# VH-VL binders against q9nrl2r1430to1533, part 293

Target 1, 104 residues: q9nrl2r1430to1533
Amino acid sequence: GGVHELSAFEQLVVELVRHDDSWPFLKLVSKIQVPDYYDIIKKPIALNIIREKVNKCEYKLASEFIDDIELMFSNCFEYNPRNTSEAKAGTRLQAFFHIQAQKL

## First folded at step 21 (VH-VL)

Design m6i (framework fv_erenumab)
Fold by ESMFold2-Fast, scan of step 21:
Structure m6i (fold): chain C 104 residues (1-104), chain A 121 residues (1-121), chain B 110 residues (1-110)
Amino acid sequence: as target 1 above (104 residues)
Amino acid sequence: QVQLVESGGGVVQPGRSLRLSCAASGFTFSSYAMHWVRQAPGKGLEWVAVISYSGKDKYSVDSVKGRFTISRDNSKNTLFLQMNSLRAEDTAVYYCARKPSYSRATYFDLWGQGTTVTVSS
Amino acid sequence: QSVLTQPPSVSAAPGQKVTISCSGSSSNIGNEFVSWYQQLPGTAPKLLIYENNKRPSGIPDRFSGSKSGTSTTLGITGLQTGDEADYYCATWDDSLDAYVFGGGTKLTVL
């Protein structure tokens, strides 16, 4: 991971954050709002955490960055039934991510 | 028939205790987090407490923390609210309510009829 | 004061349209889905609108919801005497880490 790769990761995270379907992913789920979430989801993650990891240069490989984004989507589909607004947003945002990730 | 039925309300003196119950039927109670919401006479709705489906995690508003305890018995499909050290400002209709288990759901899709608690001398 | 601000009352004649506003901030309405509840006299609240603009089964299309920025609106068309009730908006507040309700709006059918 160099400066150029960090710039690419930051650009992609910013594009994800600005996407209309990012709302389920911007921040961690509150354990008070959804107390059952953390009994089901063992590796919680959100875009704000991923962005912080990018800024701290914690991704040494593009595959590590991609894995964290995919974990975020996997968590969404594991917790939320397919017909929910969350799962539908996740499906669309994941497709957008796959297109943008080709630039990496 | 999907329903929630509260009981246990009454008239009590300040400093006393009451235990409210909420009997659930027609759905898999053990799969849902459950909530208590109250409404003082002539006032609006106020969220009070939540409990996870297993009963492991519990949270309440600061104004009742240390005095009210939410609990559940999944074998009996029943939600409880133990109210200690009651104050005049706790006078309200108490509703139990269900929220869908979605990661960003912020709405209550099933409500009980309510049980009235009056704290007076 | 309520974290979500609603007018205390609204009134209109049968057959007219009425709108009830609910104003919040970026920590609640601006970030979260909003729901609306109808409370007829002497009854429990009933879910009218969820996820800003969706209706549960059994709620007629005369009831609608919309959200813009940090505010949301409940619309009722073809007003009927049976619509006389208290209406509450509700959401989650990120700063308080709690569910919040508006102060309620009493709808009177003239």
Scores: ipSAE 0.696, ipTM 0.893, lowest interface PAE 1.0, mean pLDDT 92

Design m6j (framework fv_erenumab)
Fold by ESMFold2-Fast, scan of step 21:
Structure m6j (fold): chain C 104 residues (1-104), chain A 121 residues (1-121), chain B 110 residues (1-110)
Amino acid sequence: as target 1 above (104 residues)
Amino acid sequence: QVQLVESGGGVVQPGRSLRLSCAASGFTFSSYAMHWVRQAPGKGLEWVAVISYSGKDKYSVDSVKGRFTISRDNSKNTLFLQMNSLRAEDTAVYYCARKPSYSRATYFDVWGQGTTVTVSS
Amino acid sequence: QSVLTQPPSVSAAPGQKVTISCSGSSSNIGNEFVSWYQQLPGTAPKLLIYENNKRPSGIPDRFSGSKSGTSTTLGITGLQTGDEADYYCATWDDSLDAYVFGGGTKLTVL
């Protein structure tokens, strides 16, 4: 509980942000830059939102934190074709996340 | 062959209206957001407006907001720009352009040849 | 004023190398992919470089792109008379919520 779990979540988010493949996930997609994104993606999320939720103690369980990270990857693969730089970065970052999440 | 062809440009007096068209062929038009980009004589490129694939969401630069309206007809594979209350500073070549539908794409991969709009007395 | 700063002109002889710079800020180049466009006299812009350093099919390897911090450069080696054109960098600006283009660089091959 509490402080220990929050520290672990913050550490993992920082590791994800620093990863070379984090660039598609750092902030929400702009509806002006990509106006069709929000017609397809109904639950948008990004690492900056997840980090803010960690800092505000909004995750009660590790599974809730993991679900938000997985939602982020799921959104990426739903919107972006598999051969895009976004989808390739998402695949590599998701694999990295699965290894690091074993610590949670 | 992927192609965009603009039409509807011309010479008009300040305060008048023009409607530009962009005919698309060689790709699934209804699956792409579409853009208008303009270029004043001897000047650089300026992004003007975008429309979502469904036509539901539309955005434009502040300088044309309230005067220009982007729209599309997916059944005709055609993009439009309705330009009202035209000003001398709207004088430009107007290009329609396609952007790849990727979440972080910042580039235009297909451009039309442009149509010229001249606003003068 | 352009949000992205390019030199207004650059010139070189055939066979030479030339680099065109494009400077921005953390709200645009520092945080987003950059693309470059070639505009031959009297023609529409043509995509030369996308995602900082990738070339579309049909663009020769004489053209290259690179990004460092808040700046990007277009490199052209083995300069040819047919390369004489205006070159524009472009990206997305997070603060403006808009696509932005550099002011353009006129390349003269003499």
Scores: ipSAE 0.673, ipTM 0.890, lowest interface PAE 1.1, mean pLDDT 92

Design m6k (framework fv_erenumab)
Fold by ESMFold2-Fast, scan of step 21:
Structure m6k (fold): chain C 104 residues (1-104), chain A 121 residues (1-121), chain B 110 residues (1-110)
Amino acid sequence: as target 1 above (104 residues)
Amino acid sequence: QVQLVESGGGVVQPGRSLRLSCAASGFTFSSYAMHWVRQAPGKGLEWVAVISYSGKDKYSVDSVKGRFTISRDNSKNTLFLQMNSLRAEDTAVYYCARKPSYSRATYFDHWGQGTTVTVSS
Amino acid sequence: QSVLTQPPSVSAAPGQKVTISCSGSSSNIGNEFVSWYQQLPGTAPKLLIYENNKRPSGIPDRFSGSKSGTSTTLGITGLQTGDEADYYCATWDDSLDAYVFGGGTKLTVL
């Protein structure tokens, strides 16, 4: 990706971070808080890691950025039962992401 | 209905050991991380240790690290706390507690009745 | 020492309303869900409120929770003599990487 793509990715991540439903996704899950998480989730990721990758120009293609965001949601739905606050927040934030990604 | 029943407390001299047990029933014990929380006489609650559902991952508060070991036997639905090199400041009621297995859960939904440990000279 | 600050005691008469405060910081209450526990004399703690304002099955609606910034409050309306207990707020602390509890508030029902 180019400079314009990186600027668009940064703007999108900032919008996700500011969303009311971002709380399950802001930072990696603590091993002490949830010791079972990393036995189930093989590829952990969070918005702070994605933002760091954007700022370090680690995304070569827009699809790589989108894949990391989708992995984040996929991890949420894999670990958390559908009726949890985490899964509900993830569903709403994912819908918001899909709308914002369409504008891109 | 969920039940947690602690046992193994008693009165011991400093430097000795005790092993606490917590018998669980009414839920799939092997699907939950389990915790120990203690309360010194007339004081508040202090988190002590956690163990993953499989028993693979264990963490404890710094003040007991190297002295206390949390473990579990899923075939017997039992949680343990091995307490070595006991100190006067370890005197407390020890509770076992269950936390929901959600990625951001910060609460303990069920507690046992507690077992009392007194370390005195 | 507890990192969450509660008043050591509060008192009220039957039928009155009482509010118990709990103050923390951005690394705990500011970032995380808060829970409240009731401990009746001589008994184990019981979950009263979780995720800031939700009640477990069996907890009457006269108990409520709220969170604003780095502080949270437990409200009890229609106070009953059976509410005399110690109340603890609790959450996760991101900087300590640990569960933290408030120092507790003794509610006396006169």
Scores: ipSAE 0.732, ipTM 0.900, lowest interface PAE 0.8, mean pLDDT 92

Design m6l (framework fv_erenumab)
Fold by ESMFold2-Fast, scan of step 21:
Structure m6l (fold): chain C 104 residues (1-104), chain A 121 residues (1-121), chain B 110 residues (1-110)
Amino acid sequence: as target 1 above (104 residues)
Amino acid sequence: QVQLVESGGGVVQPGRSLRLSCAASGFTFSSYAMHWVRQAPGKGLEWVAVISYSGKDKYSVDSVKGRFTISRDNSKNTLFLQMNSLRAEDTAVYYCAKKPSYSRATYFDPWGQGTTVTVSS
Amino acid sequence: QSVLTQPPSVSAAPGQKVTISCSGSSSNIGNEFVSWYQQLPGTAPKLLIYENNKRPSGIPDRFSGSKSGTSTTLGITGLQTGDEADYYCATWDDSLDAYVFGGGTKLTVL
């Protein structure tokens, strides 16, 4: 709990946002852009939502933060075929996350 | 192989109605969201409406809300645009278009040939 | 005025190279994939470039796309008379929650 954990989560989410492969994950998928997304994905999430939860101190444990990031990647791989730019970006960003998450 | 063919355009008076159709072939129509995009004479492209693969979810640009209704018949591989209360500003070539079902896709391919709607007195 | 800015016209001779620019902002080109369309007179738009720099099957490698920051360019090499057309850039705008298109650039092959 507290300032140290909040700072660590904020630092990690900033690193993810700044990564070249963050583009599929920066914001929620638009219903106008992809009207079928929410019929398939029942627990949507994105980096902007996760960052807001960090800022509002909604994560009590590092595991809760990690679960939300992993949900984000899981949604990407569930919706997008493996050969898409989205899935490839997700694979690279997830690997980067796993390295950085060792600091949590 | 994938083909989209629009029909139903014509010349109509302001306040009247037209229904456009788009016949799809060469792909599993019922698996894709479909779009309408229009182009006024000598102007650029303007997105108009989208419908989900099931027909459950529909979205349109604000300027046509309450007047235009997008619909589909998956059994006939056909997309529709019901246009009511037509205005001079609705004069355009109307294209149906398909997009890939990827979470961040921003491109349209293929496009239909277009059908011309002219609203004039 | 369009959300994406293109020059209204460009011209060059057969065999030459031309670039068509498209400028936007962080809410569109800066964060989203860009596509380019060719529209020959009296025809529907045809996809030339998608995801910034990829070509659909059947589009020759004379056509290329590139993106840097909030701008993108369409490159055409070895110009042919059949390339005379209007060219449009297009993307998604996160702030408007809408598809946006450039105003179009008329290419004249002299």
Scores: ipSAE 0.707, ipTM 0.882, lowest interface PAE 0.8, mean pLDDT 92

Design m6m (framework fv_erenumab)
Fold by ESMFold2-Fast, scan of step 21:
Structure m6m (fold): chain C 104 residues (1-104), chain A 121 residues (1-121), chain B 110 residues (1-110)
Amino acid sequence: as target 1 above (104 residues)
Amino acid sequence: QVQLVESGGGVVQPGRSLRLSCAASGFTFSSYAMHWVRQAPGKGLEWVAVISYSGKDKYSVDSVKGRFTISRDNSKNTLFLQMNSLRAEDTAVYYCATKPSYSRATYFDPWGQGTTVTVSS
Amino acid sequence: QSVLTQPPSVSAAPGQKVTISCSGSSSNIGNEFVSWYQQLPGTAPKLLIYENNKRPSGIPDRFSGSKSGTSTTLGITGLQTGDEADYYCATWDDSLDAYVFGGGTKLTVL
């Protein structure tokens, strides 16, 4: 990936972090708080991990960045029932992401 | 009706052991993580331990680590707390409790009625 | 010494309103949902409020919760003598990797 793409990834991650619905996604789920989480979710990820990967230039393609963000939402919907505050926040944040990702 | 019923408390001298039980009914016990929370006489609540629904993952707070072991038997719908090397400061009412299986849930409901452990000479 | 700070006591007359505060930090209340529990003398804790401001089925609307920054409050209106109890706030602490409870507030209704 180019300089323009890396700048766009950082800007989008910052916008996601600042969104009111980012709270379920800011950092990894604690296996002490939710010991069953990692039996169900095989590829855990969170915005802090994605942001570190952007800063370390680990995304070679825009598709790799988008896949990590979509994995984060997929994990949320896989673990949390539809009627939870987590799933509702995930639905709204994912919609926001899809609008912003048009810039990529 | 969802119920949690603790048993196994009693009066014991320092250095001895007790095993607490919590019998669960009215919900699918094997689908929920289970917790122990204690309360010393006239004091507040203190979270003690958690166990995953399969029993594979366990955690206890530092003050009881190495002395207390949480376990469960899903075939009997029963949660256990094995308490070894008991100290006066372990004197408390011990409650079992569960919480929803959501990624950010931080609340306990239901709670059992508690079983009293008194460690004294 | 509790990680979450509550006043040790609060009092009011029947029919009045009280507010019980609970103060924490960015590693707990600032980042996590808060719950509140009522403990009547000689009984187990009972969930009053979860996810900052939601009530379980069967809890009357005179009980309310709110959260702002690193603090949360429990509001009780139309006080009744049966509300005399200890009240505890609780949440998850990211730094301690543990569930934490406030020190408790004794409510007296005369």
Scores: ipSAE 0.723, ipTM 0.899, lowest interface PAE 1.0, mean pLDDT 92

Design m6n (framework fv_erenumab)
Fold by ESMFold2-Fast, scan of step 21:
Structure m6n (fold): chain C 104 residues (1-104), chain A 121 residues (1-121), chain B 110 residues (1-110)
Amino acid sequence: as target 1 above (104 residues)
Amino acid sequence: QVQLVESGGGVVQPGRSLRLSCAASGFTFSSYAMHWVRQAPGKGLEWVAVISYSGKDKYSVDSVKGRFTISRDNSKNTLFLQMNSLRAEDTAVYYCVRKPSYSRATYFDPWGQGTTVTVSS
Amino acid sequence: QSVLTQPPSVSAAPGQKVTISCSGSSSNIGNEFVSWYQQLPGTAPKLLIYENNKRPSGIPDRFSGSKSGTSTTLGITGLQTGDEADYYCATWDDSLDAYVFGGGTKLTVL
């Protein structure tokens, strides 16, 4: 009887994905939708990419996982003005992440 | 006052070329990606092409790929659409449109008044 | 063929209210912000609603937007003869990797 246990990282990613403010972060920004995005953002990342890295056991340290999540928020605040719906969602989701991450 | 003014439309026969221009004023043109949207007579709106603020990245709808080329001259605040090998189905009013450069923005404002392209034999 | 489906026409009397629907899928309306445009005869489209339910400066509050699941609705109250126009919904489609517009709805004020 094999039971697959979700990692702490997978549990946290699932919580982030389910959050109402995850919509700007679920997938990479399309270069056709926003052609200027990749001229400004040099290290793009999104929750679907982070989840894939968790599932492939690519994070060796909790700090590496946390760094990728923080990079995702940093990219949002760098690209989007503070008064946008994206930046406001990012602020709320980042606060939620910091509360959940203290369990890591 | 933010304004977009299109020009260059006309009546041409199939296989000919036209170059459309869009003169922008009242905002920092070089800070925005710009779009072309068209509307065939009595039909709905169809997105055609986008160009990045620098002009480096360009994308178009498949039906015009290889025939239409979007370009811009930031020093003159002007957007262009070079239309080659025109077909009857390219007959439309062509609108120059701005879109906010937010990572999830899906709305267009302002719109130009449009310029009419008629391709007929 | 439109990826976003709107009724071709709708009508109501002056002073009444009307709703115009726009139906899509999980690859567009279900996953993206929606905008609405008004096109008066012989004129360019004008932005009415953005980000599902927000109004640009200068658009009266009798115009409203809402989104539920894979559908969105434009509401117009206190109908005026000057509201006779074609109305279009629009969004981004992930599967087509393109901006898409609804087929348009002609509003007649009788």
Scores: ipSAE 0.738, ipTM 0.895, lowest interface PAE 0.8, mean pLDDT 92

Design m6o (framework fv_erenumab)
Fold by ESMFold2-Fast, scan of step 21:
Structure m6o (fold): chain C 104 residues (1-104), chain A 122 residues (1-122), chain B 110 residues (1-110)
Amino acid sequence: as target 1 above (104 residues)
Amino acid sequence: QVQLVESGGGVVQPGRSLRLSCAASGFTFSSYAMHWVRQAPGKGLEWVAVISYSGKDKYSVDSVKGRFTISRDNSKNTLFLQMNSLRAEDTAVYYCARKPGSYSRATYFDPWGQGTTVTVSS
Amino acid sequence: QSVLTQPPSVSAAPGQKVTISCSGSSSNIGNEFVSWYQQLPGTAPKLLIYENNKRPSGIPDRFSGSKSGTSTTLGITGLQTGDEADYYCATWDDSLDAYVFGGGTKLTVL
C-alpha cells in the first residue's frame, strides 16, 4: 500500500494498455459478441476494471494487483485455444507484464 | 467441405410469419456460434442475430427484437430464424454465417450460405 | 446511415491498383479487429481479410488489408475483370453492442 505503489500500479497499467497485444484485455468481453463467454469464465476482469480499482485505491498489496492481472491472463487461456490470436496476444503481453512487474 | 445452405424464404403479406432454416455440413456445428445477416434489395449488409454454440444465449438487433427469434437444433446441424409480424422493410436476402472460432472475440464470418430471399409485399 | 463510411464506388483498369477506405470511430474500428468481404453480383459475401490484415486460405496475396487508428483500407493490386464486385468492411461496435458493416463500395474494372 501507499502513494508510491499506486503510482507504480497506474504506470504499469498504462504500459499494458499501450502495448500492441492489449486489445483482448482493454475492456470486458461482450456477451453479445461472445455469447458463451460468461458461462465459462466465472471471474471476468479487464484492464479498464483493474485501472479503476487502482484509481479507487482498492489494491492494498502489490500481490492483489498482480493477482488481478494474472486472473485476466488465466481467463484468456481458459477461454481461448492456444492457436488463437487472443491466446498469442495474451502470451506476449503476460511476458511483458512479468518484465515490468520486476520494477514494482 | 464446410457449407451452409439456407431455405424457407418466400413471398408473404405484411403481418405474416416465415421460418428460415440453415443446414450446416463439413464442420462440428455444435462448436460454433451462428449468425444471421440480411441484405435489402440494392442495399448493404445488416447483422440480424447471433446464437451461442449451445443455443442457450441469443441476441438480435433492436430493429427485429421481439419479432425475430434465432434458434438451433444441434442434433440436425440446423440453424433457424423465426420471423413474426413481418414488415415491408424486412424484405431482403437472408444469409446464415459462421463465426470461426466461436470462443474468439475477433469479428468475422466464414463461411456464408448462399442466401434465401424473403419478400414482404401488400 | 452506416456507422462505417466507405466511398460508394471506385474504378480502375485491368492490371492497376486500387485502395478502398473504411472510416469508423473509437467504438468500432479503433477498438476491434476489422474484416473485409467481396460480393460478386448475385452471390453471397466471401471473406477476403480478417483480423485487419490476414487472408484466409485461397485468397490471393494481391488482396491486402491495413488498419490505422479509426480507419482501415483494402488494397487490390493487379486488378482483374473478375474483381468487379461490391466490397464491405465490417467490425464490432462497442456502443451499439452489434456487428456493423460499411455501406459498401462498388468496384468497376474496365
Scores: ipSAE 0.624, ipTM 0.850, lowest interface PAE 1.1, mean pLDDT 90

Design m6p (framework fv_erenumab)
Fold by ESMFold2-Fast, scan of step 21:
Parts: sequence; C-alpha cells; structure tokens
Structure m6p (fold): chain C 104 residues (1-104), chain A 122 residues (1-122), chain B 110 residues (1-110)
Amino acid sequence: as target 1 above (104 residues)
Amino acid sequence: QVQLVESGGGVVQPGRSLRLSCAASGFTFSSYAMHWVRQAPGKGLEWVAVISYSGKDKYSVDSVKGRFTISRDNSKNTLFLQMNSLRAEDTAVYYCARKPSYSRAGTYFDPWGQGTTVTVSS
Amino acid sequence: QSVLTQPPSVSAAPGQKVTISCSGSSSNIGNEFVSWYQQLPGTAPKLLIYENNKRPSGIPDRFSGSKSGTSTTLGITGLQTGDEADYYCATWDDSLDAYVFGGGTKLTVL
C-alpha cells in the first residue's frame, strides 16, 4: 500500500515495542538460550524484523503486515505452554494489537 | 524425588581425556534441556555447555569449544560431557543441572547434581 | 572479572536483615529474568529465586528477590547461622549470547 499505511504500520510497531509485554517479541529467540526453539518453530519472526520490513517498504498490503504480527503471536503460543510468562505476555500484547489494528 | 548424580571425575595429566556422566531420576529426562556448569577451586560458577531435550542441539562456552562435547542418552536418563585435551585451567567441580522449563523465562538451573571433581595436574 | 558485579562479602548478626546486590547492563539484567543461588560450604548450588522474585517450593519467604533497571537484589531477613554461604546471581546476556553468573558474595553471620 500507500505512504499513509506504512506510517500507520511504523506507529503500531512502535506502540508494540513500548508495551510492557513486548519483551518476548523484541528480537529472535537465541538458539543457545532455548536450544529446541528452531526445531519446533519453522517461521521465526520478531518485532525488530517486522519493523525492518516496514522501513524497507516490504509490506504491500495491510493484511501482509497483520499476518506477520499474527505469525509472531502464533509462534509464541505454539512453543510456550499457557502457564508460562511468555504465553501470558503474548496473550495481553495480542489483545492490545487487536484493538490498535482496528485503525488499519 | 528429582535427582541428578554426577560421576567420572578424577585426577589426570594435561592433554588426557575424561568422560563425565550425570544420572537423572524422578522426572521425565527426555523433556528437558540440560547444562554443565563448573567451579574452579575457590572461584565462582561458570557455565560450560547446554544440550536440547532431543540431543540434536549442542552449545558450549568458547574456552572449551573443540575440546568438550556434551551428549545425552535419553533411553538411559544420562547426560555426558566428553572432555579432551584437558588443561590445568579445566580443574574444577563439574555440576550437571536441569533447565527447568522450555521458555526463555526458564533460563535458570534447578535441580543441580552434587558435582564431580576434575583435577588436571602433573 | 564478571559481567555481573556483586560485593565480595557481606556480614550481619543473627536475626538481622541483609541485602546482596547484583549489577549488570541492559543486555543482561535489563532485558532478562534473574535467578539467585545459595551455595553452602562443600555443597552444590541451590535455587533460591527465579524469574526475578519467585521462590521455588521449600524456600522460606524470608528470602526475596527484586529487580530494578539493570540491577537485582537478594534480601534475607531473620538471619540464621545456617545462612552462611556464597550467593550468586545469574541471568542471560543477549549481547554475549551466553549464560552469566555474578562473582559471588560470601555471607558471614557474626
């Protein structure tokens, strides 16, 4: 899409990054810290990668941007059991995202 | 009760090899990543290596890279550390420890074994 | 020497309270969860605190943890002679891509 859509994507990513529950999502998971992560998660993604894609104008449609954010949450819930700090943070951040994404 | 018991330590000359074992009981060993952590006499704790629950992924601290190999046998509930080309600086008590949860928040060690002593001297 | 800085020693009398500090940076304590370990003389380390402030089953509530910015603190109230031990903080460092431990603090109960 347009310049206005890309500006909106940047604003939303900034809001997500600033959120208290963004810590599981800021950067890709380390192979050493979580050794089995990449055996389970085949399409890894994080907010720093999504932000880079926004800045390089790689999203043509709002749906593509939304799909990448939803993939990020889907990966979180696939890897992390529901009672983990990551899953709880992901649940809260995803709810926040759904409210903000209504503006897109 | 959840328990880890190390064995295989001893006194060896520089350049020789030792293989440490860690026997796990009281939990589903095959579901957890495992660590080796060491402590030189009178010094602090130093992380050495980690292995994924399946044994597919292995990582170690740079100072032992190429000399130490972590491995596991899930059918025997046993973790191993193969230590080759031992140096005086490798003298330490070696502990095995469990990574208690899958998550990044689970980046801590519980339980620990009682340790096995490795002394590299001539 | 350590990426995480602890005082080498601390002392207090029985029944008193003590705090042990652990200072790091934005790449470790600032971004990651912290754990604390007690090592009694001649024994293996034992987990006291995980995820900054949580206690495992069997650890009394006189042990507490807190994190603020790039620093974390272990608090011990109602000191007992059996608390004489070395205490270590630990976390993940995302710049080094490594597990890091503090240098340890020797607690002496007078």
Scores: ipSAE 0.675, ipTM 0.875, lowest interface PAE 1.0, mean pLDDT 92

Design m6q (framework fv_erenumab)
Fold by ESMFold2-Fast, scan of step 21:
Structure m6q (fold): chain C 104 residues (1-104), chain A 120 residues (1-120), chain B 110 residues (1-110)
Amino acid sequence: as target 1 above (104 residues)
Amino acid sequence: QVQLVESGGGVVQPGRSLRLSCAASGFTFSSYAMHWVRQAPGKGLEWVAVISYSGKDKYSVDSVKGRFTISRDNSKNTLFLQMNSLRAEDTAVYYCARKSYSRATYFDPWGQGTTVTVSS
Amino acid sequence: QSVLTQPPSVSAAPGQKVTISCSGSSSNIGNEFVSWYQQLPGTAPKLLIYENNKRPSGIPDRFSGSKSGTSTTLGITGLQTGDEADYYCATWDDSLDAYVFGGGTKLTVL
């Protein structure tokens, strides 16, 4: 128990995690659940990994944080066809992210 | 139009081998991950194995690991399950099933099943 | 036993409504999409519901799915004798890293 102050990056990641459309992005895709994923996606990433990087102070510039979030969305659109629930969720969450990122 | 047809089942003694086949038609077989699911007599469904569309990545349930090998031949639109060192508890109807294209896994269509009986 | 719990049997009369429950945990139903399959006697399973509440083409709207917390329910209205079958819920289990099925529910139309 102490007093916690969240960084701007941590606050944004928390908002992304809470968003209804975050479900495809919360954790890394299981290679057993989606065996083709890692044949296509060479730089996998997810919100839990990004949050860990924030907590370890690995982002020195806002651009580095934004690049990791954009990589996450890029992976989603590369793997998932446009008409899937995952791609639709990714489109909506990416738009939300772009609005929130203006505050950084 | 979209169909899966299994074959290769039969009656074998414990310790023997069988190879099941699943012939796919009516869709681009090479674009889908494929699964094997089994059902023991009077019992429920049990997931067995999955293979990626390319055939590069293969995974199976622990109880058959090292004994069963899933494989595919995309040029022949055929999925296989090589079953070695068969045991009485492997007695079941074996279904092949096509994985959903979404990351949320579900199976459609299913084959009609092929029966494997392991008895002495 | 299965990690997803279904009642072993349910019964109702023609024209009535029946609901089949499926209970899991935070590692499966609570965190993943759920599917339902129908298996008529002597046949292969058939997809009824996917992504909690969506129907594939050809499945009548008498069949519906819903999910709340760590449980899901299959609803069937206007029961017909041809609905006599075994019904299975299914989902991905994050802790087992495997696709899991419920134990199945035998529906008898009396």
Scores: ipSAE 0.603, ipTM 0.861, lowest interface PAE 1.4, mean pLDDT 91

Design m7a (framework fv_erenumab)
Fold by ESMFold2-Fast, scan of step 21:
Structure m7a (fold): chain C 104 residues (1-104), chain A 121 residues (1-121), chain B 110 residues (1-110)
Amino acid sequence: as target 1 above (104 residues)
Amino acid sequence: QVQLVESGGGVVQPGRSLRLSCAASGFTFSSYAMHWVRQAPGKGLEWVAVISYSGKDKYSVDSVKGRFTISRDNSKNTLFLQMNSLRAEDTAVYYCARKPSYSRATYFDPWGQGTTVTVSS
Amino acid sequence: QSVLTQPPSVSAAPGQKVTISCSGSSSNIENEFVSWYQQLPGTAPKLLIYENNKRPSGIPDRFSGSKSGTSTTLGITGLQTGDEADYYCATWDDSLDAYVFGGGTKLTVL
């Protein structure tokens, strides 16, 4: 808890945003771009939403932060076939996240 | 093999209506969101509307909102665009197009041959 | 200013190479996939390049795409008279919540 934990979450979300494979995750999927998305994905989330939650001190436990990041990846794999660029980027970014999350 | 064929275009006076159709063949039509894109004479491409694979979710560009309605009949493999209260600026070739159902897909393939709508007094 | 900016025209001789640029911003090209379309006179647009640099089946490797920062480029080598067409870049714009197309580039093979 506290300022030190929030700084760690902020640093990690910034590193995720800067990663080459972050592009499918930067913002929520538009319903105009993908009108079927919200019929399939019931708990949408993206890095900009997670970053906002960090900045508003909405994560009380590291596990809550980790759960939101994992939900983001889970949504990607649920919607996108595994041979898509989205799913491949998600697989690489998730592996990067798992390494960095060990520090939390 | 994979084809989209538009029909229903014509010459109409301002304020009138037209219904465009797009017949799909060679793929599972009910598995794809479908789009309408238009091109005014001598001008570039402009996205018009999209419909989800089920037909439940529909969105259009603001300039046609409330006047144009996109719909589909999956049993007939047909996409429609109902155009009401037509204006001179709606004059264009109208193309139907398919887009992959991936979360970040931004490309259209295939396109139909287009159907011409001319709104003139 | 234009959302996606292309030169209005380019020209080259048969057998030469040309590049057609398309410039945008961080709300579109930088963070979104880009596609390119060829429109032969009197025909519908045809997909040439998708996801920045991939070719669909049936498109020869003379056509290539690349993206760097907020700009993307269509390359055409070994120019043929049959390549005379309008070329359009296209992408998604997150800020506008809309598909955006470049103004088009007319390629003339002299």
Scores: ipSAE 0.687, ipTM 0.875, lowest interface PAE 0.8, mean pLDDT 92

